VH-VL binders against A disintegrin and metalloproteinase with thrombospondin motifs 9 (ADAMTS9). Designs and how they scored, part 9

Target 1, 201 residues: A disintegrin and metalloproteinase with thrombospondin motifs 9 (ADAMTS9), of Homo sapiens (Human) (q9p2n4r1735to1935)
Amino acid sequence: LPQNCKEVKRLKGASEDGEYFLMIRGKLLKIFCAGMHSDHPKEYVTLVHGDSENFSEVYGHRLHNPTECPYNGSRRDDCQCRKDYTAAGFSSFQKIRIDLTSMQIITTDLQFARTSEGHPVPFATAGDCYSAAKCPQGRFSINLYGTGLSLTESARWISQGNYAVSDIKKSPDGTRVVGKCGGYCGKCTPSSGTGLEVRVL

## First folded at step 2 (VH-VL)

Design m07 (framework fv_modakafusp)
Fold by ESMFold2-Fast, scan of step 2:
Structure m07 (fold): chain C 201 residues (1-201), chain A 122 residues (1-122), chain B 107 residues (1-107)
Amino acid sequence: as target 1 above (201 residues)
Amino acid sequence: EVQLVQSGAEVKKPGATVKISCKVSGYTFTDYYMHWVQQAPGKGLEWMGWVDPEDGETDYAEKFQGRVTITADTSTDTAYMELSSLRSEDTAVYYCARSPYWGTYSRYFDLWGQGTTVTVSS
Amino acid sequence: DIQMTQSPSSLSASVGDRVTITCKASQSISSYLNWYQQKPGKAPKLLIYAASSLQSGVPSRFSGSGSGTDFTFTISSLQPEDIATYYCQQSYSTPYTFGGGTKVEIK
């Protein structure tokens, strides 16, 4: 019966952070409510496939010769590379923030993200400074399977930066998206900036 | 059914060559790297090398460089590891194992073959 | 080559005990550290990847922590089926290298 975390607090008298069933767009979904001791609780989607399949990377290796695309674009740890790209980073996600009014994932909310290397990288974002040729190495992975949500057909990414290139693959049902993004230096981000629209399955 | 099935046990003489196969099923062969790992009797695990089935690129551990050849045949969804100039210390169980290539920390072996025993004796 | 020093080489513990294994890399490997379980006569099985991520289907009593050079693997409450040899592995750079293994036995 509650439609958001504030209603969970009001209707059920709940004050603890945790998973609650919410009626969203006519469907019953399990939503994590955070900040339940405050007046402004926040909604998060717990990712069934967790950190291993929900991550964002800005790849840190730069080719000595940026006009090359060695190994047909395959990633190799022993490349002729500098490991000095200062924007490099890796973030993995256990939960992602959802705005229930707009039905958008807030990609910059890193409350339940772990940044294990370098700079924090928003959800659904990847990049690198590897090559000026078309061989992106930065990667992101989205797996919404089991959450009751999928990305809308209109979900789009834009390539930004110098020699920017992206290769985005989306499953037909919108629950799985993987991207290779990069340039010299380049990245890909959701076209709406910080938001990525979802629908209930 | 997702699995890696390796060829059967081999007995070889010193100086011979052995070629072991690893047949994949239940997933897209070209979406994962294939690695080979050696384990001598009663000892630990030692990485030998890997192949990218999508483009055939390989990398080998220096210890085996020059003696090992790893290949992938996408027409039969089979990876191979060939080890030449066999010595008694090559007596071991050999495993194939896959790893994903998507993600910074996705270099882990989530699916392994059952192992192939190679015995090198005079 | 990156050397992985794993300790202890063997341990004996009782059912229900907390078991801790450590692994030290000779240089920083970020979070490119995996943990495997191997039972006699069988192939290794992935338990933990990226230093702290639990593989799907693996019991929650297994956990990993650490980054850089120092890593820890923990079994919070040892069960009889956990008798095995455990290996850490760095996948930061080739050649990928394994620790020497820790043999876990019941007292």
Scores: ipSAE 0.000, ipTM 0.458, lowest interface PAE 14.8, mean pLDDT 87

Design n01 (framework fv_modakafusp)
Fold by ESMFold2-Fast, scan of step 2:
Parts: structure tokens; sequence; C-alpha cells
Structure n01 (fold): chain C 201 residues (1-201), chain A 120 residues (1-120), chain B 107 residues (1-107)
């Protein structure tokens, strides 16, 4: 069985981009191979729950009074806010890049991302410039269920920026993570910078 | 239309070397792997190896390792299979076969076959 | 190497009969199995790929099923032009290996 997309090309003679079964760390996983006409095909994981449960947001609303946390931290479109945070953006993901040697998701590969608002936001990243109180509104959502992969116990996020706050909830099996991140102004990103370590289920 | 045309039948003595050609047309030669398959008289099909015409990379079945050499000439769109130290057991029809592409792999086009007879 | 065991090695049937051929892999090959038809004096022709998918232009009387180690190939209503030897082939691992073939003849 091939262990990466280059071996799919070599061992099976495949030249078309598409889903292939690869033997990864002793398990058969469905991997999307892109760039199969080139000498350097790339591996992507198709997210079975799609872009509705796999997204990253930098929230664009900024409170007039940054010391408040109105509505008990609830998000409302009618907040006493300005929409002047230029880093705002929303990206959703159909597929994410995986490095099969290191077993890390490459969060900055946006080949199969759709940015529907503002600036592109990497996978597993969120932020805002909403409040100096502990009141984050930026959000990210990860759902790896059905991919055969889960995040390792070492997968962590760091909060960066002024009054930075993160509220991250991870499922017991590591397949589902929801984060709220922000500050005045703040963000959260994976602790290894651009990578999230995964394991086979 | 896609065509794989092989060279004609060969009669060889034990210990000789045979080189069979497979000339392709109707597609881009470097886009597909070319494989070689042996079929002894009244017997089944046995995979011998493949070549990637774009890189010259090859792989061979253990049974033929050391005796088989598969090459590709992109200037003439021709693949070759050379088998040395011929034995009577090498008497067979030899096919070149193109490995097709999609999420699935299969032999989609075959040459007509080349009969090699090894006799003393 | 993965061994592919085909049964039967030969069979004789009448026009219109249902013909069933089986193929067993020595280890799990998922659905990475193809079926080929070889008529006397000719090169093999692809009929079924990935265990159960019918190749374009192949008559619907041919079908395949199975996964893992056990696979079945069926001709629902044998026709005179179906006289041939049929081979299964795995491509899960190199070297690619073929079954021994099943010779189908008409009575």
Amino acid sequence: as target 1 above (201 residues)
Amino acid sequence: EVQLVQSGAEVKKPGATVKISCKVSGYTFTDYYMHWVQQAPGKGLEWMGWVDPSSGETDYAEKFQGRVTITADTSTDTAYMELSSLRSEDTAVYYCARWGYSTSGYFDYWGQGTTVTVSS
Amino acid sequence: DIQMTQSPSSLSASVGDRVTITCKASQDISNYLNWYQQKPGKAPKLLIYDASNLETGVPSRFSGSGSGTDFTFTISSLQPEDIATYYCQQYSNLPYTFGGGTKVEIK
C-alpha cells in the first residue's frame, strides 16, 4: 500500500488529483492527493463535516468601551461596537494540509479554504479586538470526526496580544475542538506556530 | 486512438538475451507508467515490473530481479523490456500494459503481445 | 507477496447460465481488486475495477462484489462471446499479483 501521494503516483501510476487510501502509521486512511501531475504532490485531509464545522474567525467588532463584557459575553450584532478592526476575517475549510512525516496539520496551507469575509485566517486560529475584559468573541472550530485522525494530547494553543484570552474546549477523543479567542487586541494560535500534531485513531 | 504496438516474435537459445519493444501512440507517453507482464503457455499472468517514462524510475518483481531491465525512450515513445540469461521456463507471451489513472488503478490498454520461444 | 487464489480453474456452462468465479487474497487488500477477460490469442481486457465498478462499455451482465480477502465475479446470463479466461488482480501491494485464471467454456 502507498504511504504518501508520491508513492500513489509511483506504485499505482495515478496522475489525477483525488482521494486515495494510504497506509499511515499502520492504518488505512483516505487522503486527498493534489498536484499529481507534478513531481511534488501534496497530502490533504478531507473534512467530512465540511466548512460548517471547520472554520477560523478574527472578529471585526470593537467595543466603544473596552473595559466591558456586555450581554454576559454573548455575541450580538447590535452591540455598542465599531467595525474598525482591519485584521478581521473568516475562513472555512473543506480540506486541510497534512505533513505525513511529522504528522502535523499545516495550518497556513489555505489551498482548500474559502475566505467569505475580510482577510484569510489560518486553520485553528481565532482572535478579536473586542474587549480588555475576559470576553473573547473570535472563534475557531475543528471537527476531524470521520477522518481517522485526532489531535494528540500535546496539541495546545497560545494566547498572544494585549489582554489576550482563550477559552478552548476539546472533546475527550481529540476529534472536536472549539475555541473562543480575543482581547484588546488578542489571538490564539497553535503552540508550535503553524502546526497541529495528529495521531491515527 | 491509444495504441501499444509490440515487436515481433523471437526465437532464442538458452543463455541468450531478448529485448522487446512497445511503441505507443495516441497519448502523451510520459503521463503513464508502463508495465510488463509475462504469460507462460497455458498459464496465468505474472507481473514483471514497470517504468515511469518521465523519470526513468523502475521497479521489478523479485523473480526477475537481476535478469530484467525495463527502459523508456521518450524520443521515440517506446518502452523496452530486456530479459537476459534465458531459460526454457522463459518461453512465454510478454505484454506491455499501460497503468490507467483515476482514484483507481488498472491496466487500461495492452500491447498485442510478443511470443518468445527459448529452445535448444 | 500477496497470493491470489481463483476457483474454479475451469468451468463449462450453457448460454443463459449464471456463472460465478471466486478470488481469495492471502491478506486484506480492501477493494483494490480488478477483473480482466482474456479471449484466446488476445491481450486481457479490463471488465471490473475496485472490486465492483463496471468499466465503461462493458455489458451489465458482468458484476463484481466483495472486500477484504473474498471476492466474487458473476456473469448473470452467459453469452457465446464470453468464452474466455478470467483473471483477478490485486494492486494493494507491489508486486501486483494475478489469480491463476478461470477458463469459461460453453457446453
Scores: ipSAE 0.000, ipTM 0.438, lowest interface PAE 19.2, mean pLDDT 87

Design n02 (framework fv_modakafusp)
Fold by ESMFold2-Fast, scan of step 2:
Structure n02 (fold): chain C 201 residues (1-201), chain A 121 residues (1-121), chain B 107 residues (1-107)
Amino acid sequence: as target 1 above (201 residues)
Amino acid sequence: EVQLVQSGAEVKKPGATVKISCKVSGYTFTDYYMHWVQQAPGKGLEWMGWVDPSSGETDYAEKFQGRVTITADTSTDTAYMELSSLRSEDTAVYYCATLRYFSGPYYFDYWGQGTTVTVSS
Amino acid sequence: DIQMTQSPSSLSASVGDRVTITCKASQDISNYLNWYQQKPGKAPKLLIYDASNLETGVPSRFSGSGSGTDFTFTISSLQPEDIATYYCQQYSNLPYTFGGGTKVEIK
């Protein structure tokens, strides 16, 4: 059985991008192979719950006058905001890149991401620039259910920024993670850098 | 239309070398690996190896390793299979074939007409 | 190497009969299996790919089933033009290996 997309090309003579069954860590998983006409095809995991439950956001609405616009820590579209934060954006994901050697999701591979607002935002990343300390507004959502993969128990996020906080909730099986990150102009990213370690279920 | 046309029959003595050609038309030669398959008289099919015409990369079955050389010439869209140190057991029909499959409802599987090689003293 | 064992090595049946050929892999090959038809003096012709998918232009009386190590090829109603030798072939690992073939004849 092939263990990666290059072996699919080798064993099947396949040069068409598509879904193929690969033997990964003793389990047969469906992997999308891209760039099959090249010598360096790439492996992607198709997300069953698609872009509605797999997204990353940097919320960029800064309050003009936070002392004049009272709030309870939630988003306020009824207050005057600066919309000048250049890193603001929203990206949703239909497929995510996997490195089969390290068993990590490559969060910065946006080949199958759609950025519907602003700047592209990496997978499993969220942040904000909101004129309120310790009131995170950015969101990310991960749903790996149905892929045969889950995040390892060691998966962690770090908060970056002077007033940054993160509220990360993981399901017991590691297939579902939601994050709320930010706080003034903060963000959260995986502690391992650009990679998120996964395991076969 | 897709065609794989092989060179004509060969008669060789033991110890000789034979080189068979497979000329391709009707598709982009570099898009598919070219495989070679041996079939001894009254026997089944045995895979010998393949070449990737785009890179020149090859792989061979252990039984033929050291005696078989498979090459591709992209200027003439022709694949070659060279078998050295011929033995009586190498008497067979040799086929070139694409053996490629697509994900989905179509398989790109084309075969040459075969080349008969007879090894006799 | 993965060994492919076909049975029977030959069979005789009447026109209209259902013919079944089996193929067993020495290890799990998932659905990475093709079935070929070869008539005397001709190159093999692909009939079934990925264990159960009918190649375009191949009559619907041919079918394949199975996964893992055990596979079957069926001709639901044998026709005179189906006289041939049939081979299974795995492509889960290099080298590709073929079954020994099943010669189908009409009584």
Scores: ipSAE 0.006, ipTM 0.591, lowest interface PAE 9.3, mean pLDDT 86

Design n03 (framework fv_modakafusp)
Fold by ESMFold2-Fast, scan of step 2:
Structure n03 (fold): chain C 201 residues (1-201), chain A 122 residues (1-122), chain B 107 residues (1-107)
Amino acid sequence: as target 1 above (201 residues)
Amino acid sequence: EVQLVQSGAEVKKPGATVKISCKVSGYTFTDYYMHWVQQAPGKGLEWMGWVDPSSGETDYAEKFQGRVTITADTSTDTAYMELSSLRSEDTAVYYCARGSTYWYSGYGMDVWGQGTTVTVSS
Amino acid sequence: DIQMTQSPSSLSASVGDRVTITCKASQDISNYLNWYQQKPGKAPKLLIYDASNLETGVPSRFSGSGSGTDFTFTISSLQPEDIATYYCQQYSNLPYTFGGGTKVEIK
């Protein structure tokens, strides 16, 4: 049984991009092989819960007076806000890149991401430039259920920026994580940099 | 005991606006999303939208976008659904229902209000 | 939007019969499917969540199965109090969408 997309080409003679079953860490996983016409195909995990539960946001609204945190930090369309943060963006993900050697999701590979607002935002990342009070408004959502993978217990996020905070919730099985991140001009990113470690369920 | 109690039946003329309330008790209001569901007479269930009481964030189904406004008041533990520019086709029972999203296990709308009948007639 | 096709639209069965209802999603929703029971004049009641998990307090004669696009709801031995309309509902993607419902009646 092939262990990566390059072996799918070699052992099965496959040359078309598509879903293939690979033997990963002792289990059969469904992996999307991209670039199969080349010598360097890439492995992606198709996200069963799609765009609605796999997204990253840098919130674009800024308070008129950035020292306050109205609505006890809740996000509202009727806020006394302007939508002018230049780094704002929203990206949603159908598939995410996996490095099968390190067992890490490569959060900066946006090949199967759709950026519907502003600038591209890496997987598992959120931020804002909202208020001088600790009032995070950026959001990310991860749902790996149905992929055969979950985040490891060591998965952590780092808050960066002025008055930056993060409120990150992880399900006990590691298949679901949501984050609320930001500050005056702040963000949260995986503590390992661009890699997010996963394990086979 | 967890309860969602909705406001009483409404009779409106075409073009009017209706605002229905859903008062919660027996749980922490900000721990669950509040969904609104429409059911026309003799028809099935149709999702309208939800609000996250902890953030005030909302999402709406395209059919109702521009006419529906869903809000939450954490000081009174009450959710609201406001529907404007009423038509005869809006005659229906409207339900509020609490649901978990990606934050919580169980992912069903497990507790529902009793329903509010809205009749739109001239 | 994800379309949920539910069949049949209605059925009649005798007390003690096995009743099966199916639900098909227009795209892969994994196991993010709920089943609800609605009795005349009442709000819906959650019976099954995550395709196959029985909600607390729901009788064991109700069960769900399936994943991906094809799902089944079963009542192993129909009782008189089971007369109702049953709905599937996906929560994989917003907007949430319901099947058209299946009305279950006693012969």
Scores: ipSAE 0.000, ipTM 0.428, lowest interface PAE 17.0, mean pLDDT 86

Design n04 (framework fv_modakafusp)
Fold by ESMFold2-Fast, scan of step 2:
Structure n04 (fold): chain C 201 residues (1-201), chain A 123 residues (1-123), chain B 107 residues (1-107)
Amino acid sequence: as target 1 above (201 residues)
Amino acid sequence: EVQLVQSGAEVKKPGATVKISCKVSGYTFTDYYMHWVQQAPGKGLEWMGWVDPSSGETDYAEKFQGRVTITADTSTDTAYMELSSLRSEDTAVYYCARKYSYTGWGSYAFDIWGQGTTVTVSS
Amino acid sequence: DIQMTQSPSSLSASVGDRVTITCKASQDISNYLNWYQQKPGKAPKLLIYDASNLETGVPSRFSGSGSGTDFTFTISSLQPEDIATYYCQQYSNLPYTFGGGTKVEIK
């Protein structure tokens, strides 16, 4: 059985982009092979719950009067806000790139992402510039259910920015993660060194 | 190409008002905040404030608050900076600059600057 | 306000020399720091954004590093066209503040 998309080409004679079953760490996983007409095909995981449950946001609203965290930190469309944070954006994901050698998600590969507002935002990333200390408004959502993969217990996020706060909730099996990130003007991203590592369920 | 073109040099007396323009071309004016920066002769850069051309909202550095007014005219794609009650210390080059956000990490910088407008305040 | 302390205020170096400029923030600004080059009589030009990212079209001899409160800007091999004043700028908090500038001259 092939173990990566390059082996699909070599062992099966396949040259079409599409879903293939690969033997990864002793398990058969369905992997999307892209660029199969080239010498450098790439592996992607199709997200069963699609872009409705796999998204990244940098929240673009900033308070006019940032001396407090209004609404007990709740996000409201009718806030007394300006929409001036130029880094704001919203990206949703149908497939995510996987490095089968390191077993890490390549969060910056946006080949199968849709950016519906503002600037592209990498997978598993969120932020804001709400201008109220410790009042995070950005959100990300990860749902790996049905992919045969989960995040390892070593998967971590780092918070950066003035008065940055992150509230990361990971399911016990590692298939579902939701993050609320930001602060005064902050973000959260997967940490370097441990990264967004996955394991085979 | 993206350009910010500022109005020409001004010579004013103490107590007068000066209004400097910054004409935008090569991008959608309402997509980016426009900032203003002061540079006194032989000195460094000092941030003055910004305007959101889409809303008309402004914010000013405390040092200039009460004397500075920044506006945007979307019909002519032009930003303005008006400084009143001029003092000799206001003799400087004034720059408009576009605030640009780089993808992914919430980073921003002033990526495009106007050529500068010299304002001389003398009796 | 966040104070940005830049050193040295001026330096003289020879063509081909490695030039290093430092910038220190009075409080943690993470990586929210830019570097600009200003030639005499000209507007500032962005060289480095977000502490370490090279702006498009800027020569690879320019680099930036650092995070938190301590930042470094380097020209690996000084060229005659690099004669300018260099400024760091924090964008962590309003008001945005600049360092005092470092004037780079050829010996």
Scores: ipSAE 0.000, ipTM 0.443, lowest interface PAE 15.8, mean pLDDT 86

Design n05 (framework fv_modakafusp)
Fold by ESMFold2-Fast, scan of step 2:
Structure n05 (fold): chain C 201 residues (1-201), chain A 124 residues (1-124), chain B 107 residues (1-107)
Amino acid sequence: as target 1 above (201 residues)
Amino acid sequence: EVQLVQSGAEVKKPGATVKISCKVSGYTFTDYYMHWVQQAPGKGLEWMGWVDPSSGETDYAEKFQGRVTITADTSTDTAYMELSSLRSEDTAVYYCATQTYVRSGSEYTYFDYWGQGTTVTVSS
Amino acid sequence: DIQMTQSPSSLSASVGDRVTITCKASQDISNYLNWYQQKPGKAPKLLIYDASNLETGVPSRFSGSGSGTDFTFTISSLQPEDIATYYCQQYSNLPYTFGGGTKVEIK
């Protein structure tokens, strides 16, 4: 049985991008193989719950008075805010890149991301330049349910930036994570840099 | 054109207080924090603190906490750094520095403009 | 505080040489690192922001790379006007901290 997309291409003679069954860590998983016409096909996990529950946001509003946290930290379209943060963006994900050797999601591979606002934002990342009051507004959402994979217990996030804070909630089985991240130019990213370690359920 | 213009050199006795100004033009003063950086003779750069001109909020490096006061006057677009209980080791060039616009894909808090520096000598 | 260890403290190179300076953070700072050039008697000038982005108006011979804890700054072909002290600076956490500086001189 093939264990990666290059083996699929060799074993099956397949040259079309598409979903293939791979034997990964003793379990048969459905993996999307991209670039099958090349010598370097890449593995992606299709997210069953799609882009409505798999997204990353750098919130685009900045308070005029960053020492305040108005509306109890809730977003309001009537805030005393500016929309001049050029790093702001919203990316949603239908598929995410996986490195089958290290068993890590490569968060910066945006091949199957759709950026609907501003600039592309990596998977599992959120941030803002909202408030020095530690009032984070950026959000990310991960839902791996139905993929056969979950985040390991070692999956962690770090906060970086001015007055950065993060509020990250992970489900007991590791398939669902919601993050609220930001500060006055804060963000949260996976602690391993661009990778998130996964395991087979 | 963005400019940060600092007040002139100061010579002070030990125990005195010095107050340095930094007048800005060419950008919106209240949009970005104003920072102060110390550079002792032949030494590197050391961040002292910042003020948010829009709120008056400040933050200071622990080394200077209790002796430094940074303020902003939005009516004159001028930031001030006041250092009290001067010691000989406070002899240095003091710079104001700020970011003046947001760049695509970047975070705030890089100093794209600096004042020319103000030399403070603590000794007779 | 985050300690920024910069090396070497000084170097001498010839015009046209490739110059590399390194900066190491005592903890992960992601890409929240800037590089500045300071010529004698002058204020510092921003060259690179967010680890690898070239500031507008800065010559393309200057570049930065790295993330996490290890960063490098490179001058691909040293010019006489590049004689200066170069500083890295992290802005991941307060207080913001600078490396000790690298003095670049021409042989």
Scores: ipSAE 0.000, ipTM 0.438, lowest interface PAE 19.6, mean pLDDT 86

## First folded at step 5 (VH-VL)

Design v01 (from b02 with heavy chain L104F; framework fv_amivantamab_arm2)
Fold by ESMFold2-Fast, scan of step 5:
Structure v01 (fold): chain C 201 residues (1-201), chain A 120 residues (1-120), chain B 107 residues (1-107)
Amino acid sequence: as target 1 above (201 residues)
Amino acid sequence: QVQLVQSGAEVKKPGASVKVSCETSGYTFTDYGISWVRQAPGHGLEWMGWISAYNGDTNYAQKLQGRVTMTTDTSTSTAYMELRSLRSDDTAVYYCARSGYEWFPYFDYWGQGTLVTVSS
Amino acid sequence: DIQMTQSPSSVSASVGDRVTITCRASQDISSWLAWFQHKPGKAPKLLIYAASSLQSGVPSRFSGSGSGTDFTLTISSLQPEDFATYYCQQYDSYPYTFGQGTRLEIK
């Protein structure tokens, strides 16, 4: 049985992009093969819960007084704010790139992302430039339920930037993660060295 | 088509200043930043800094802090890089490059380069 | 500053060969790495960003892989126009830094 999209092309003679069953770590998983007319087709995981539960946001509002956390930490679009953060954006994901050798999600592959506001934001990433007072407004959501994959127990995030704060909640089975990230200005991204590692359920 | 067009070659004496321009077209200027990268003859690429065309925020390489100033003119979609107190080791080809925002600051389109020669 | 080291410094190859160039960061940079092709008299050209994402318009024979500190650029079937110097560049932390370059030459 094929173990990657390049083997699908060679062993089955398939040349069309689409869903194929691959044997990955001893289990059959449904993987989307893209670029099947090229020398290096790419593997993607189709997200069952789609872009409503798989998204990344950089909140675009900045407080004029960054040491405050207005509305008791609540997000408000009618604040006395600037909309001048160049990294602001919202991306939602129908499919995410997987490296089958390392079993890591390549968070910066946005081939099947839709950016509905501002600039593209990587998978599993959020940030803002809203407030220095522990009031992060950027958010991300991951839902791998139904894909046959989950995040490993060791999955971690790094907060980066000035006054950076993160609040990340992961389900016990690793299929669901939600995060709030930000600062003045800050972000959170998956831990370096291991990336967003997944395992087969 | 995205294009970045730089000003022509300059010859300067030590201690002088040089200002290189980078005129952009084919995209919304204020949606991206501009990075400046130079290459001295026989050496590799060296990042000098970037400027946001959206709000004018800058970040300069520490070794150039105090000698470099980056600016933009949104009415002409043009970025500028001024380097002061020129030394012979500032002789290099200077490039402007379009860079994204904080998490995608890769340089996807480049100007053709401007040779700046500093000699006595 | 994050130091980027490329190996080899030069490589000789023939048209049709598979070529591999490596890049090592002095500290963990996650996937915040780009690869550039640079030809004499031309500006550098972006090939790969985010370690493995192919820039639009770049031939599919180019691919990138790696994360953390170790990265690879592969050209699966070398073409005459691919003879150039290749640079890796990290964009994890300021100042952004480039490798010293790998010169790809005709064998």
Scores: ipSAE 0.006, ipTM 0.507, lowest interface PAE 9.3, mean pLDDT 86

